# Designs tried in a protein design chat: VHH binders against q9vm92r272to629. Part 11

Target 1, 358 residues: q9vm92r272to629
Amino acid sequence: LEERMAFIEDYQQTQARSLLLYVREHQPAELISENGTIFSTTLDFALGKVKKMVRHAEHYSLDDARIKPPTPAEIVENQTFMVQSTDVLKSNAKFKVSEKVMAEYARLAGLYLDQIESLRPDYRWDGSRNLWILKPGYQSRGIGIVIRSSLDDILQWTSNNQNKKYIVQKYIERPLLIYRTKFDIRQYMLLTITDTKVSIWTYRDCYLRFSSQEFTMDDLRESIHLTNNSVQKRYKNKTNRDSRLPKNNMWSLDQFKNYLRIMGAPDGSWSKTYNGFKQNLVAVVMASLDETELLQNAFELYGCDFMLDEHYNPILIEINSTPDLSPSTEITARICPMVLKDCIRVVVDLPKNPTAAT

## First folded at step 1 (VHH)

Design e14 (framework vhh_h_nbbcii10_fgla)
Fold by ESMFold2-Fast, scan of step 1:
Structure e14 (fold): chain B 358 residues (1-358), chain A 128 residues (1-128)
Amino acid sequence: as target 1 above (358 residues)
Amino acid sequence: QVQLVESGGGLVQPGGSLRLSCAASGFTFSSYSDYALGWFRQAPGQGLEAVAAISGSGGSTYYADSVKGRFTISRDNSKNTLYLQMNSLRAEDTAVYYCVKDSGYYTLEWSQSPFDYWGQGTLVTVSS
């Protein structure tokens, strides 16, 4: 119950941010009509929600953020906001306000979004669609993963599939695209723990995985939105997909670096991205590591999945403790055996000879 | 910019002792440092061999089986210097010895030595 209430609050907060993002991204004249059915109270509600989020994210209050059950009046206000904001975001409903009033709301939307995004950088990857990805709690190799935008659909899906213990996560709506196509990056990480120290090893090589179809938010099919090879191998590449993309839906790191040069990415973009991988992974490991683990001789290999934003900042989307090391393409046939060989060198040879890791 | 400069190498007879020093610049030795420091060696016609390593706090040490009980690694934070005390030297200890520093405990690249910074090396010859 508590998890259900927490999710509903997250969904409503995301809806408020989605509406403000939509307002920020459109000219005031495009958002209004004399026959408009949406009133300024909808924008006031969204601004209030985001302002509250800013207060909680600013120093000290996030650690003690508890969701209190809403009052009956708050429930009605939330329901009205959800209906009105959904009409704007999904049906292009227009506001019945003057252009000057709409321009002021757009200014405030930009101000509040800038504030929350500075405190929650992960919010910069959100769009205005309020999409969520639902994954089975058991590892299923992409089977059963769905993308939903409706609160009712999400709650119905989880209710109808309780035996699979679904995890609900915010979908990243603004990833960097390559030739209009979604991709992720598989980065391997080895964690070693001795009685004297913790070591995190990021593998020197990685690879990209592409969707079989061009990216669009108008169609939520898994063939567009799930880049996992076990999902994508079930689909044929669309004929109108850019022919520069590989038929096997993978790129090597060298192919990605070449793409960055061709597209005129700033010098050092890959180094920035790779250093970002390291920073993200160190933060996750340090947050999860307790003092007792430091006293064990242990190692774990992880497959880490990243997406990039338009500035080549990495977004960690998943850490898999049982990564698939099978050779599914020429790229994985090369990389996966080397990852396994290097794990053996680190675990077996490193304690006696640190050069084994080179 | 990180620099490591070794000294103290030379000719010594079997059973003798030498102390190698490594003067570090571009970073500060601290008991709260998250990086390790160490010594590698390369004997004529052989590959690199790890000799000893010491944690940032100095509380943990590693030694190769071939030198354990004979060599002692230590650090002096006030002098920004790493030491290797070598006792009961054998002909097989003849090598160029390198001082090394890793980039930190937590973010190591598998394509690189866990020690990212290397000195120029100092020759130790154990011969009668």
Scores: ipSAE 0.000, ipTM 0.180, lowest interface PAE 12.6, mean pLDDT 77

Design e15 (framework vhh_h_nbbcii10_fgla)
Fold by ESMFold2-Fast, scan of step 1:
Structure e15 (fold): chain B 358 residues (1-358), chain A 130 residues (1-130)
Amino acid sequence: as target 1 above (358 residues)
Amino acid sequence: QVQLVESGGGLVQPGGSLRLSCAASGFTFSSYSSYALGWFRQAPGQGLEAVAAISGSGGSTYYADSVKGRFTISRDNSKNTLYLQMNSLRAEDTAVYYCAAQYEPGSLYWDESPRHYDYWGQGTLVTVSS
């Protein structure tokens, strides 16, 4: 299908960017050897791939263009590139070029990466590992989520688990960390549909959830990479984890604001983040509305999960239509009842005049 | 948006000459000078090969060993046109000839690798036979 072809194309483009990121991040002398087995044609392929991506992004035609099947020659070229680039990225294979030639390729890699990242800011969240997260289409509370780097493994996994209708998403390899530890932010949203208007309400309070051990890309275990409470509650906090992080693996919004102040974040960083939450959620809701599917006089509470980039810009990870409102910590024991109370106020007052859960 | 249209192909006797033209549309004069341009060919039963290429400034050129001294690439930015002058044609030059453009705004880099070219024409057939 077109979905399979689109994913394969995304994976191959990500591999090209991964190789160029790797080249940009290393000194030329570290990448070369007189006994090297990788030739400059591998870099030529990656540069060509990224240049084509830049041109497509500039013309805003990606969404309305159909993906055409690759020619047999293109399949062979892609397979050769995948093998060679993987040897570099995973086995430390060296290029058989001079240091001067390698330095020129590093310069070109930086140039083309800067161009595509300017047009696609979300690409700045990517590292050189080409990792993908696979999630079951039904709500599973973190169960069945896996992280894979191999195209063949990803395709085989989805084929073997077709009854679960897996969603494949690029894994965010460069999230903002707090004390070297991964976190996400739970933000509640109430959606109301009346005969006169669709309204989106965001709760003004939120909380952070930490993983039980320090972030590392060398180990893809769920205890490091999945911050969902149903996953993390099965693990004990590692002794190497920074002692400033809470033993219950949650921070209140006030604790996060205090962290921002202590770390010298610019004034207004949280306001920027919160406004970004609202903009992301409005965009998703508006994109998903089908007038034939709209239900009159309905309301729905969502739990929305965000990560942040290094500039405190929000990255929407997931929207959960059946959010867990059970008290699992002192923080959720306080927040969840307040969210429910505010939702009732909005629903009760809607027939008379609008009121906010925010 | 950007379109490339080849012309000037046809049947020619060995030792003869042809001039191929490639007209570009969707370019301004300044935009056109930001593109390196090339000619590529595909002979019956063979893969796509680079014939000649010229930098955005026109100051640097590439020629395949098989055509050096016989073919000349040139560009006219005011007319948005790329040319390939083919002299002393041989039966082995029989192929479909494609023009192509690679975008390089503010870059010093360009080359002859087909995968680096962003836009391609439909091709024009050149047959060299007696």
Scores: ipSAE 0.000, ipTM 0.155, lowest interface PAE 16.0, mean pLDDT 79

Design e16 (framework vhh_h_nbbcii10_fgla)
Fold by ESMFold2-Fast, scan of step 1:
Structure e16 (fold): chain B 358 residues (1-358), chain A 126 residues (1-126)
Amino acid sequence: as target 1 above (358 residues)
Amino acid sequence: QVQLVESGGGLVQPGGSLRLSCAASGFTFSSYSSYALGWFRQAPGQGLEAVAAISGSGGSTYYADSVKGRFTISRDNSKNTLYLQMNSLRAEDTAVYYCAAEFLYTDWGSLTYEYWGQGTLVTVSS
């Protein structure tokens, strides 16, 4: 129940931000009509929601942030907002306000979005579609993953598939694209546990995986949105896809570094990205430390998937405890055996900690 | 500022012995150090070859098959120095020997170490 209520609140807050993003990204004249069916009260509601989010983010308290059941009046207000905002975002419904009034709402939308995004940098990855990715808790390689935009569809899907223990995550709508195509980065992580410490190892080599089709939000098919090789190998590359992209849908790290150089990325962009991988992975491991400590004097290899934002900041997508080490391309045929060999080397190179007698 | 300085190279007869030293500055050795230390060599006209490595605690060692049983790697944390004792030297051991260090806490898979010395020449000849 608490998880369901928390998700509904998150979905509704995301809808408010989605509407303000849409308003910020369009010219006022494009958003209005004399025959418009959406009123300024819908914008007032969205601004109020985001303003409250800013206040909570600045003055966070466990007691204040605790999810509680909405009142009947709040339920009605939320339902009205959801209907009206969805008409704007999905059906291109127009506002019945003057251009001057619309311009002022756009200014306020920009102000409050800038404020919340400075406190929640992850919100910069969101678009205006309020999309969520649903994935089963026990399956890997893209099997059973779906993308949904409707709150009712999401709740119905999770209720109908309770035995699979689905995880619901916000879909990243604004990733960095290469030649208009979605990619992710496979980064290996080795976790070693000794009597005296936990050590987190990030492999210095990695590779990129490309979608077989150009990125578009108008089509939510897995061939566009899921970059896993297990998914993408089932699809042929589309003819309108940029010819500079590899036919095997992978780039080496060196090829990516060359791309950054050619495109004029700031010096140190890759170092920034790699350091961000390490910071994200250390945070995740430390949050789960108690569980991993049960495997003292052990090691585990993980495949970690990242996307990047427009500033080359990494976005952790998932961590796979059973990574696919199959040679699917010349790149994986080179990297995967090296990763396995280097895991053994790291075990030998670790500081030897004497075992104390009890 | 991390620096590694090799010494002890020179001319030696086949079957002889030689000890190389690597003095480290800019970081300290300890029993629980995350620094792995190693020796690499490059023979005339050949590529770089890993010779020996020792863990931060000194409890684990690696040796290339070509030197197993003849070479011994060790470290002295109090002197911040790495050693390579080379026994039963052969003509094929002739090379420039490099000391190298890698911080083994969050990064792995590098085929080269993070810090390198300038190298010291070992010539095995009659």
Scores: ipSAE 0.006, ipTM 0.253, lowest interface PAE 10.0, mean pLDDT 77

Design e2 (framework vhh_h_nbbcii10_fgla)
Fold by ESMFold2-Fast, scan of step 1:
Structure e2 (fold): chain B 358 residues (1-358), chain A 129 residues (1-129)
Amino acid sequence: as target 1 above (358 residues)
Amino acid sequence: QVQLVESGGGLVQPGGSLRLSCAASGFTFSSYSSYALGWFRQAPGQGLEAVAAISWSGGSTYYADSVKGRFTISRDNSKNTLYLQMNSLRAEDTAVYYCAAEGYDTYSGEYTPSDYDYWGQGTLVTVSS
């Protein structure tokens, strides 16, 4: 119940940020028309909503632990805002304000977005499309995943598919692309739990997986947007796809490092990315552990999927508790046996010989 | 409740034409629809084969190599109906034709029957002299 209300609030806040992102990214003259149908009150509403988000992020209150239902007046104002902002974002509707007034709104949009993005760095991964990804709770490997932009479509989809217990997550609209193509990175993690200690080990090698066609937000096809091998193996690579991308839709870490060199990425970009993988995984594991888990001697291997932003910061997408270690390409035939060998070294050899750890 | 009902099958001579229709209920064919739509066929003694697909946005279509240039997939949103126009029919086009819908877009490349959630009962097309 509370989850439904929380999602609706998150969707509405994302719409306000989407409108301000759109305004920030366009010249004031491009946003206005003498025959414009959108008024400054739409921008005022978006700025007010983002300012409220900034205030809440800066000044946490114990009394705000629960989401309060909106008043009837607030419901009407939100509905009006959704209609008007959607006309701008999806139908290229223009504002009926002067260029000078629009320039001031663009300045304020930039200021408020900078403030919220400094407090919520994950918001930098969002675009202006307000897209969400819906994943079945009991299934993995890309089966049954859908992408939706409409609040009503999302709510109807989850209602029509209750047996599948869908998880709703914000879609990452601004990932780093390679030759205009979406990819993710498979990073292995070994988690060890002893009487009083949790240890996280990341494998030093990884591989990239590409979608079978060029990235576009104009089309929400799984062949464009879902990069895992179980989805992509169903599709043939398009002939207009960049020929530098591999037929098997995988790159080794060495191939990625070579790409970074060719593209002129700063020295240390990979080191930054890898350290980011470790930081993200430590944070997620520590947030997820129950006190009772510390009492067991155990080890578990995970396959962790990341995308990157334009600054090579990692974006954690999924953690798979039963990763496929079958050789499907020359790359996985090399990496998967090494991961298993290194797990044995950490679990079996480390207690006997501390220098055996990798 | 989602239902798909095929019609328009029958006996036709080689070189002839047929138009198959698939009437949908329980959802709408709009640019905001959650359903990708396609046609599959199964020839006697053979497995299920993908024939054509059309995106929910209508901007992309897929055709099997065996039917490219001869078959055209289309939709009519006002009638909530999917069509397959089949021209220059050959004996090897003889099959039961199924319309199918899934909850996610599939525009290009190969797709499998397990990716589709809803299926019609099928309509028989016989190409014979």
Scores: ipSAE 0.000, ipTM 0.113, lowest interface PAE 20.9, mean pLDDT 76

Design e3 (framework vhh_h_nbbcii10_fgla)
Fold by ESMFold2-Fast, scan of step 1:
Structure e3 (fold): chain B 358 residues (1-358), chain A 129 residues (1-129)
Amino acid sequence: as target 1 above (358 residues)
Amino acid sequence: QVQLVESGGGLVQPGGSLRLSCAASGFTFSSYSSYALGWFRQAPGQGLEAVAAISSSGGSTYYADSVKGRFTISRDNSKNTLYLQMNSLRAEDTAVYYCAARDYWSGEDYYTESQYDYWGQGTLVTVSS
């Protein structure tokens, strides 16, 4: 019940940010018409919603963070906002305001988005379409994943599929692309627990997995949007796909580093990305320890999937407790045995070595 | 390695009925996110035309105007099989019928043949006296 309320609130906040992002990304003259059907109150609502998010994020406390049921007046206001903002975002409806007034709203949109994005860097990847990805439990390996934009569709989907325990998360609409193609990065993590000591080890090598088709938001097909090998191995690479991308849809870390060099990425971009992987994984592990019982004298290998933003900041997509270690390409034939070898070394040497990230 | 195999075609008189089946191997018809599935047909001397499609979720169906009210598309994910129930058949329905699969959540462009990644070999349906 509380999870449902939290999601509805998150969806509505995301719609407000989506509208402001859309306004920020267009010229004021493009957003207005003398015959416009959308009034400035829609923008006032979105700005107010984001302002409340900023206030919450700046002054977080347990009491302040509690989600309260909306009042009847708030329900009506949210419904009106959803209808009007959807008409702008999906039907290109125009505002009935002057260009000067719209320019001021665009300025305020930029200001408030900069504020919330400084507090929530992950929001920079969301885009303006309010798309959500629905995943059946973590063991699906890409099977059963859907992308939905409608609140009602999402709620109905999860209701009709309760036995599959779907996880709903914001879809990353603006990832870094390589040659116009979506990719993710497989990073291995070994978690060890000895008595009450926890150690997190990240494997020093990784690999990229590419979609079989060029990225587009106009088509939500899984061959474009889901980079999992279990999904992508079912598809042929399209003829319009950039020929510099590998036929087997994988790059080694060295190939990625060479790409960064050729594209003129700043020195230290990979080091920044790798340190971000470690930071994200430590945060997730620490959060999970607060909610679950510690298993003594245990070790577990995880396959962690990341995407990058345009600044090479990592976005953690998924942690898989049963990672595929099969030699599906020359890259995985090299990496997977080395990961297993390193895991054995860590487990054997753990009593002699202090807790540390590798 | 993905294979689609159509069956159920044959000769039928005008006003009759046929049920076409498309059995898939090499992938799974998940009702939740996998393949959108469709039927296309090609009449002698004509181009390929879309007949019907069913969304990846199974919740949405799409039909060409020429077959609305007469044909019904359905899928059975447990049998990994797509069906087309054809009723009130007309001479104009004579064609080779193809099963096709594509990945997507949107059904609005069900008629775009180039968006379909996997195709069957076709099954002939002849409607004549």
Scores: ipSAE 0.000, ipTM 0.119, lowest interface PAE 21.3, mean pLDDT 77

Design e4 (framework vhh_h_nbbcii10_fgla)
Fold by ESMFold2-Fast, scan of step 1:
Structure e4 (fold): chain B 358 residues (1-358), chain A 127 residues (1-127)
Amino acid sequence: as target 1 above (358 residues)
Amino acid sequence: QVQLVESGGGLVQPGGSLRLSCAASGFTFSSYSDYALGWFRQAPGQGLEAVAAITSSGGSTYYADSVKGRFTISRDNSKNTLYLQMNSLRAEDTAVYYCAKGEYSWDTGYLEPFDYWGQGTLVTVSS
């Protein structure tokens, strides 16, 4: 990883937010003990870190953000914070403060988290576990992906597997679940280039892919956390999995819309989700355009994977430039041939006058 | 609400011609702009095959390679009717023909998978 120091800083900032999330989400009386081993200085450190993040986000600089190496004093302070906060988050260690003092820290935690989440909406997807997903840069379809929680484990893993050029990203701890089960949504995108114009198309049909067993953070197995069909087709559905979920681990868009209706989701929830897919994909494409290498009258098909948050906002997970179009289920046997057929029509029809009969 | 009713099927000799009609109700061709109309067929023991499609404006058409140059899709907005003119018919054109309506499939005004289907009309091409 060429950006080791930037990752370490991101990990430490995420740990501070994780502690404040934990404090916000528990009653003050549950966090304290007369025999507590954690002191208010740990909370002060976390609040200070998040306050700095708020100030940085408010004064965002596009080009010149560089991380400075920490001083020896800062290294020691960070190490102490990591040990103390991990004892709270992983071992249920208690604070030795009064209930009134803890209630004030919970109020401040909520205030600062609200501030940073308004500036960084992606932070709302984070939980208190500081989990990271490691993906090999040269492998596709979920192969070689691992989830790690400790900084040392992540650094050790990447050092032991340097030949695979791992990509390290924050794990989405708070996705929307359906019947306590994790899913993603496959959304197709077509990029077309005609007369040097770039057009972005989204396919209006999509499908959901479910994990083979209930979501739990107590077990990081790929059968729970990786929803890609090439991973999930290797696993049988577990007995404790909700029986309303499909045996083939896929839902059509119509089945999802039916679920939203049954759940009493607000009117327009799907339209909001779909418009969010479009906004995310347009933003990514526009940020990534290489105008000097455009080929006239070319097209590229992408498979885009999304999760949703509790408000039905999309979370872009991955864009695959070589999407699997094989008929793995009844749903993909229907959708994938239509995507390919309609893709050709878009490319052929776009340069023609649509009012002229041919 | 939306209904499609096919007619015009029957027995015809190889090399002959036949015109299929699809009467639409529950929407109007001239005012309903975000749709496509098409013809599909299913031969005995075979899967469903797309034959021809026409855009909501009537300006663009699609034909399967197996029928290109022999079949013509058209629409009459005043009669709210879709047509398939079938010329130079072959034994392999024997099928039940379905009229279908769909929304645009890509979010830029292009064809969607077809959502509404008629009951079908049988075309038999035999000596």
Scores: ipSAE 0.028, ipTM 0.385, lowest interface PAE 5.1, mean pLDDT 77

Design e5 (framework vhh_h_nbbcii10_fgla)
Fold by ESMFold2-Fast, scan of step 1:
Formats: sequence, C-alpha cells, structure tokens
Structure e5 (fold): chain B 358 residues (1-358), chain A 131 residues (1-131)
Amino acid sequence: as target 1 above (358 residues)
Amino acid sequence: QVQLVESGGGLVQPGGSLRLSCAASGFTFSSYSSYALGWFRQAPGQGLEAVAAISGSGGSTYYADSVKGRFTISRDNSKNTLYLQMNSLRAEDTAVYYCAAGSTYYVGEEDYTLPSEYDYWGQGTLVTVSS
C-alpha cells in the first residue's frame, strides 16, 4: 500500500535523524574505537538523507511529491544503513574513524539538524531511539496502545491487527517533565457546525495528568509512558517518585500556574501555552474540514491532549471525539460538569440569547 | 501581516457621542475561523480594562458594568471592521481605546475581560471627554 511505503520512508528518515542526534549528543572520543566496526559511509548516508529532507522542506527539489518505489540497489543500501545505525544506537557500536574526522561529522550533524529543525520545529521533540506509538483507531482509553522501535515489529503488528485500524505516530521522546515525571494536559474543545458557519470554542480551564513513575526511555511500560487516568489508576505510585506530585496523579490549572511561578517561568507563560492550544486546534480543524463532508447543524465535544516542550510550547498528541467526563478525581468532579454546562450554554442558549450567562 | 487600526477618537463634550472603528488587515472576518474581538481602554494612571467584546459568530457580547446601556459593540464582516458606538459619554470615559483580536472563540464570558487572551492589538486612539 502507498501508506505502508510512506511509513517506511518516514521511519528511515527518522533513523537517519536519530543517528545524527546521537552523534551530536556525544563527545567524538566516546563514539570511536581503534577496533570500531562502523565506518564513515554510515554517517555519509545519514547526512545525505537529512540534506535531501532539508531541500524537500524548502521546496528546492523539483521532484514529484508522489512516493516512488525504491530500486533494488536503494533497498540494499537502506538495509545496510538500518543494520549499521541500529548497532550504534542500540548496541553502542563504535566508529572506526579518527577523532578529528568524528568531530567534523559531529559538526555537520549539528548543522544539518539545525537546518531541518528550523523548517520542521516538531522534529525538536524527537530523540535518538526512533520510537513509534501504535494506537487503535477507536476510543480505547489507553487499552491496546503499544510502543515499538523495530520497523519489522511495527509492520507485523499492524498486519496482525488490521481489524483494529491502528494509527502509527512518532513517539515524543523529549517532553517537558515535572519533577522528572511525564504529564499531559487535557484541554476541551467544542466544534459547532451550522448551515453557514463552523465555530471552535476552547474551554478556559484544563488539568494535568501524571504518570505513576519517573520518566525513563530505558523502560517502555505503560505505567511510565501513558498518562491517561484509565491506565494510571491501575498502577500504584512508585516509592522513588517525587513526593511533591499528587497521589491522584492530577493537577488543576491553578496548581500548574503555581508550579510555573515557583520555577521562575516568565510572566505570561501560561497565556502563551493556552494561545498555542487555540492556534494548534484551529489549524487542525481547518486543515481537516472538507465542505463535502460537513454535517449540517452538528456539534462535537473533543478532549484534546497536549504535552509541552522546554519553552512551554504545546505539542498536540491526540484529539478524542468521545472524551471521558466521569468524576475520577476531585479535579474532574469539578471540571467535567462545568464543561457540559458551558457546552449547553454555547449550543442551546447563545444563539437565542447572546448575553446568556452559564 | 495582521494589523488592527483604530479611528474615530477625539475630543467630545459630556453627554456627546463617538463611534470608534477598527479596520483589520492580514486576515478576514468572513473566514470559518472567526476572530473574537474586543475594546479595551486605559485611563491615565490606570491599568487596561475591558470595555466590550463580541464573539467570532457575533452571537455573544460582553459589556463592562460602567458602559452597559451606553455603548454598543458591533462587527461588519463584509468591511472587515469592528465598531464601538459610545453614547452619553462621561468624563470618566476619557482614555486611550484599543482594539484587540483573539484567534479563537472563548466559552466563558470572563475570558473576554483578560488582555492576555487577545493575540493582536491596535496602536490605540485617544478619547477625551471634557468641556
């Protein structure tokens, strides 16, 4: 399938970036050995791959945007690269080059990564492990979600589970952490569609959900990596987890704002984050909206999940069309009824009385 | 580039009327993604205060208690312009008036009163109410 070919290409491009990230993050002397088994051709391949991505992103390439099947020679070259780069990234294999040559490759890696990350800011969220998250195509509340690093494992999983319509997404390996713990932010959005207008409403309150364990990439268990409450409520918080984090694994917006104040975040950091939520959601809705697919006089409530980068920029993770509104904590017991009340106000009361309150 | 330009300010006697206009460029009010629009003012020695706001759909409006019944906010999507009709003006209405636009709609009316919820701002227009 065309989609399979597109994914394989994306996986291979990500592997090249992963290798260059690894090289950039280590000292040249740590990457080389007199008995090294990896040669400079592996680095040349990765640099060439990323350079082509830069040219494509800048529209300097005159090549057709349609996916072309690789030649037999290209298949072999890609397979060789995958084997060699995986040995470096997963088995700590060393390069057989001089320290000066390795330093030059590290400089070039930094240059090309800076260029592609400038054109694709989302690439700054990636690490060197080439991890992918596989989600069933329907609302599962975390059930059936898996994280995989192997191309063969990913392809086999999707083939064996075709009936579940899995979505494959790049896993965000470098999220902002709070007290070394992964979190996401639940933001509600109401989409209203009338004969003449599409309107997007964002609820002004939100909440954070914490993992039950400290974040680590060395362990892919769902108790570390899946922050939704239906997953996390099955796990006991680990003893080594920072005691400042709540036992119920949720923070209110006010608690997050207090954290920002304590950490010395610049004034307006939350306003910047919330404006980013609005911008991301408007962009996604407008890009996805097809006039021929619009339902007349419809409304949909979405639960939108965000992570943040180190500068408090939002990273949209997923949009859930059937969000859980059950009172699972004191925070959701307060927020969820208010969201429902406000939706009724917007859908029912606002068109008839534009000054209506709650 | 997004730009908001206010006009219509000036000197007026107590009890008089003024109509402020805010012309938008770099985006259109008729798009599916409509802007929430508002008027803020800053009197000498005071902070910014919300005066009036109108939702992207035009279906919801907010007015500060001090201006309710005297001021009317409206929008003309065909002219890409926001208006503030100011009647029965008082000395305490003397301020620099700013036009502001937010890129999305707000669910709570309280959000319309927070300057931090608006992404784009005009340069301001002075309104002086004196005899």
Scores: ipSAE 0.000, ipTM 0.122, lowest interface PAE 20.3, mean pLDDT 77

Design e6 (framework vhh_h_nbbcii10_fgla)
Fold by ESMFold2-Fast, scan of step 1:
Structure e6 (fold): chain B 358 residues (1-358), chain A 131 residues (1-131)
Amino acid sequence: as target 1 above (358 residues)
Amino acid sequence: QVQLVESGGGLVQPGGSLRLSCAASGFTFSSYSSYALGWFRQAPGQGLEAVAAISGSGGSTYYADSVKGRFTISRDNSKNTLYLQMNSLRAEDTAVYYCARDQYSTYEAGDSYYSPYFDYWGQGTLVTVSS
């Protein structure tokens, strides 16, 4: 019940931000018509919703986590907003306001979106479609993963598949693309537990995985949107896909660095990205430590999947505790055996037992 | 450029001993160096396995269970050379032996976030234990 209420609130907040993003992305004249069916009250509702989000975020996110049941009046207001905003976003419905009034709403939309995105950087990954990715609670090599936009469809899907304990996450609508193609980055993390401390080690080498087709939001097929090799190996690359992309759908880190150089990325872009990987993974591990019993002198290898935004900030998609280490390409044939044999360096760098020195 | 050159392999009878050397160039084994160094081997028809490793300071060593008590790893920072002393050799020790260096020093990598990676390798030296 608590998870359902929290999700519905998050979905509604995302819808308000989606409408404001749509307004910001279009010229005022494109959004209005003298025969328009959408009124300024729809924009007022969205702005009010985002204002509340900004206020709560400024006072730390604790109060935003507290969901109260809406009043009957609030339920009606939310339902009206959902219908009207959906007509704009999915059916290209027009506002019945003047161009000057629309320009003012666009200005306010930009202001409030900038404010919430400065407080919630993860919101910069969102587009105007309010899309969610649904994954089974354990990874089945991409099997059973679906993308949905409708609140009712999402709630119905999770109810009909209750035994699989689906995880619902916002879909990243604005990832960095390479030659118009979606990719993710596989980054390995080693967690070691000794008598004195927990240590997090990030593997200095990584690889990129590409979709078999050019990215488009007009088609939600897994061949476009799911970059896992287990999914992509089922599909042939389209003939119109950029020929500079590899036929095996992987790039080494060196190939990615070369791409950044050719495209004129700022100096230090990769260092920024790698530092971001470390910070994201430290945050996740720290959040998990309080709830786990530590095993002495143990280690665990994790496969971590990241996407990047347009500023080369990493977005953590998932952490896999049972990463596939089989050689599927020349790149994984090189990297995976090395990762498996790296325990030596970790062991030899660990401090000697102080009692052994006596 | 980093280069590692192994020597000291050859034919030896069971119960005998050999000392392998690995001469390094392109980097220094100085006392401030944190590069871990190791020995790996590949027996005929088998995969690559780790044999022994030593930390940059020489303060920590690792040995595979199959060689522990028989092999000793050491380094001479003044000679820029890694050694593997192999005693009580058995037929199953027959393999090509490779020396390897960690990709980064600990100072460059930042220890708390460093992932070890042995990717600078020598060409190997053959050790045959047979009568």
Scores: ipSAE 0.000, ipTM 0.107, lowest interface PAE 21.4, mean pLDDT 75

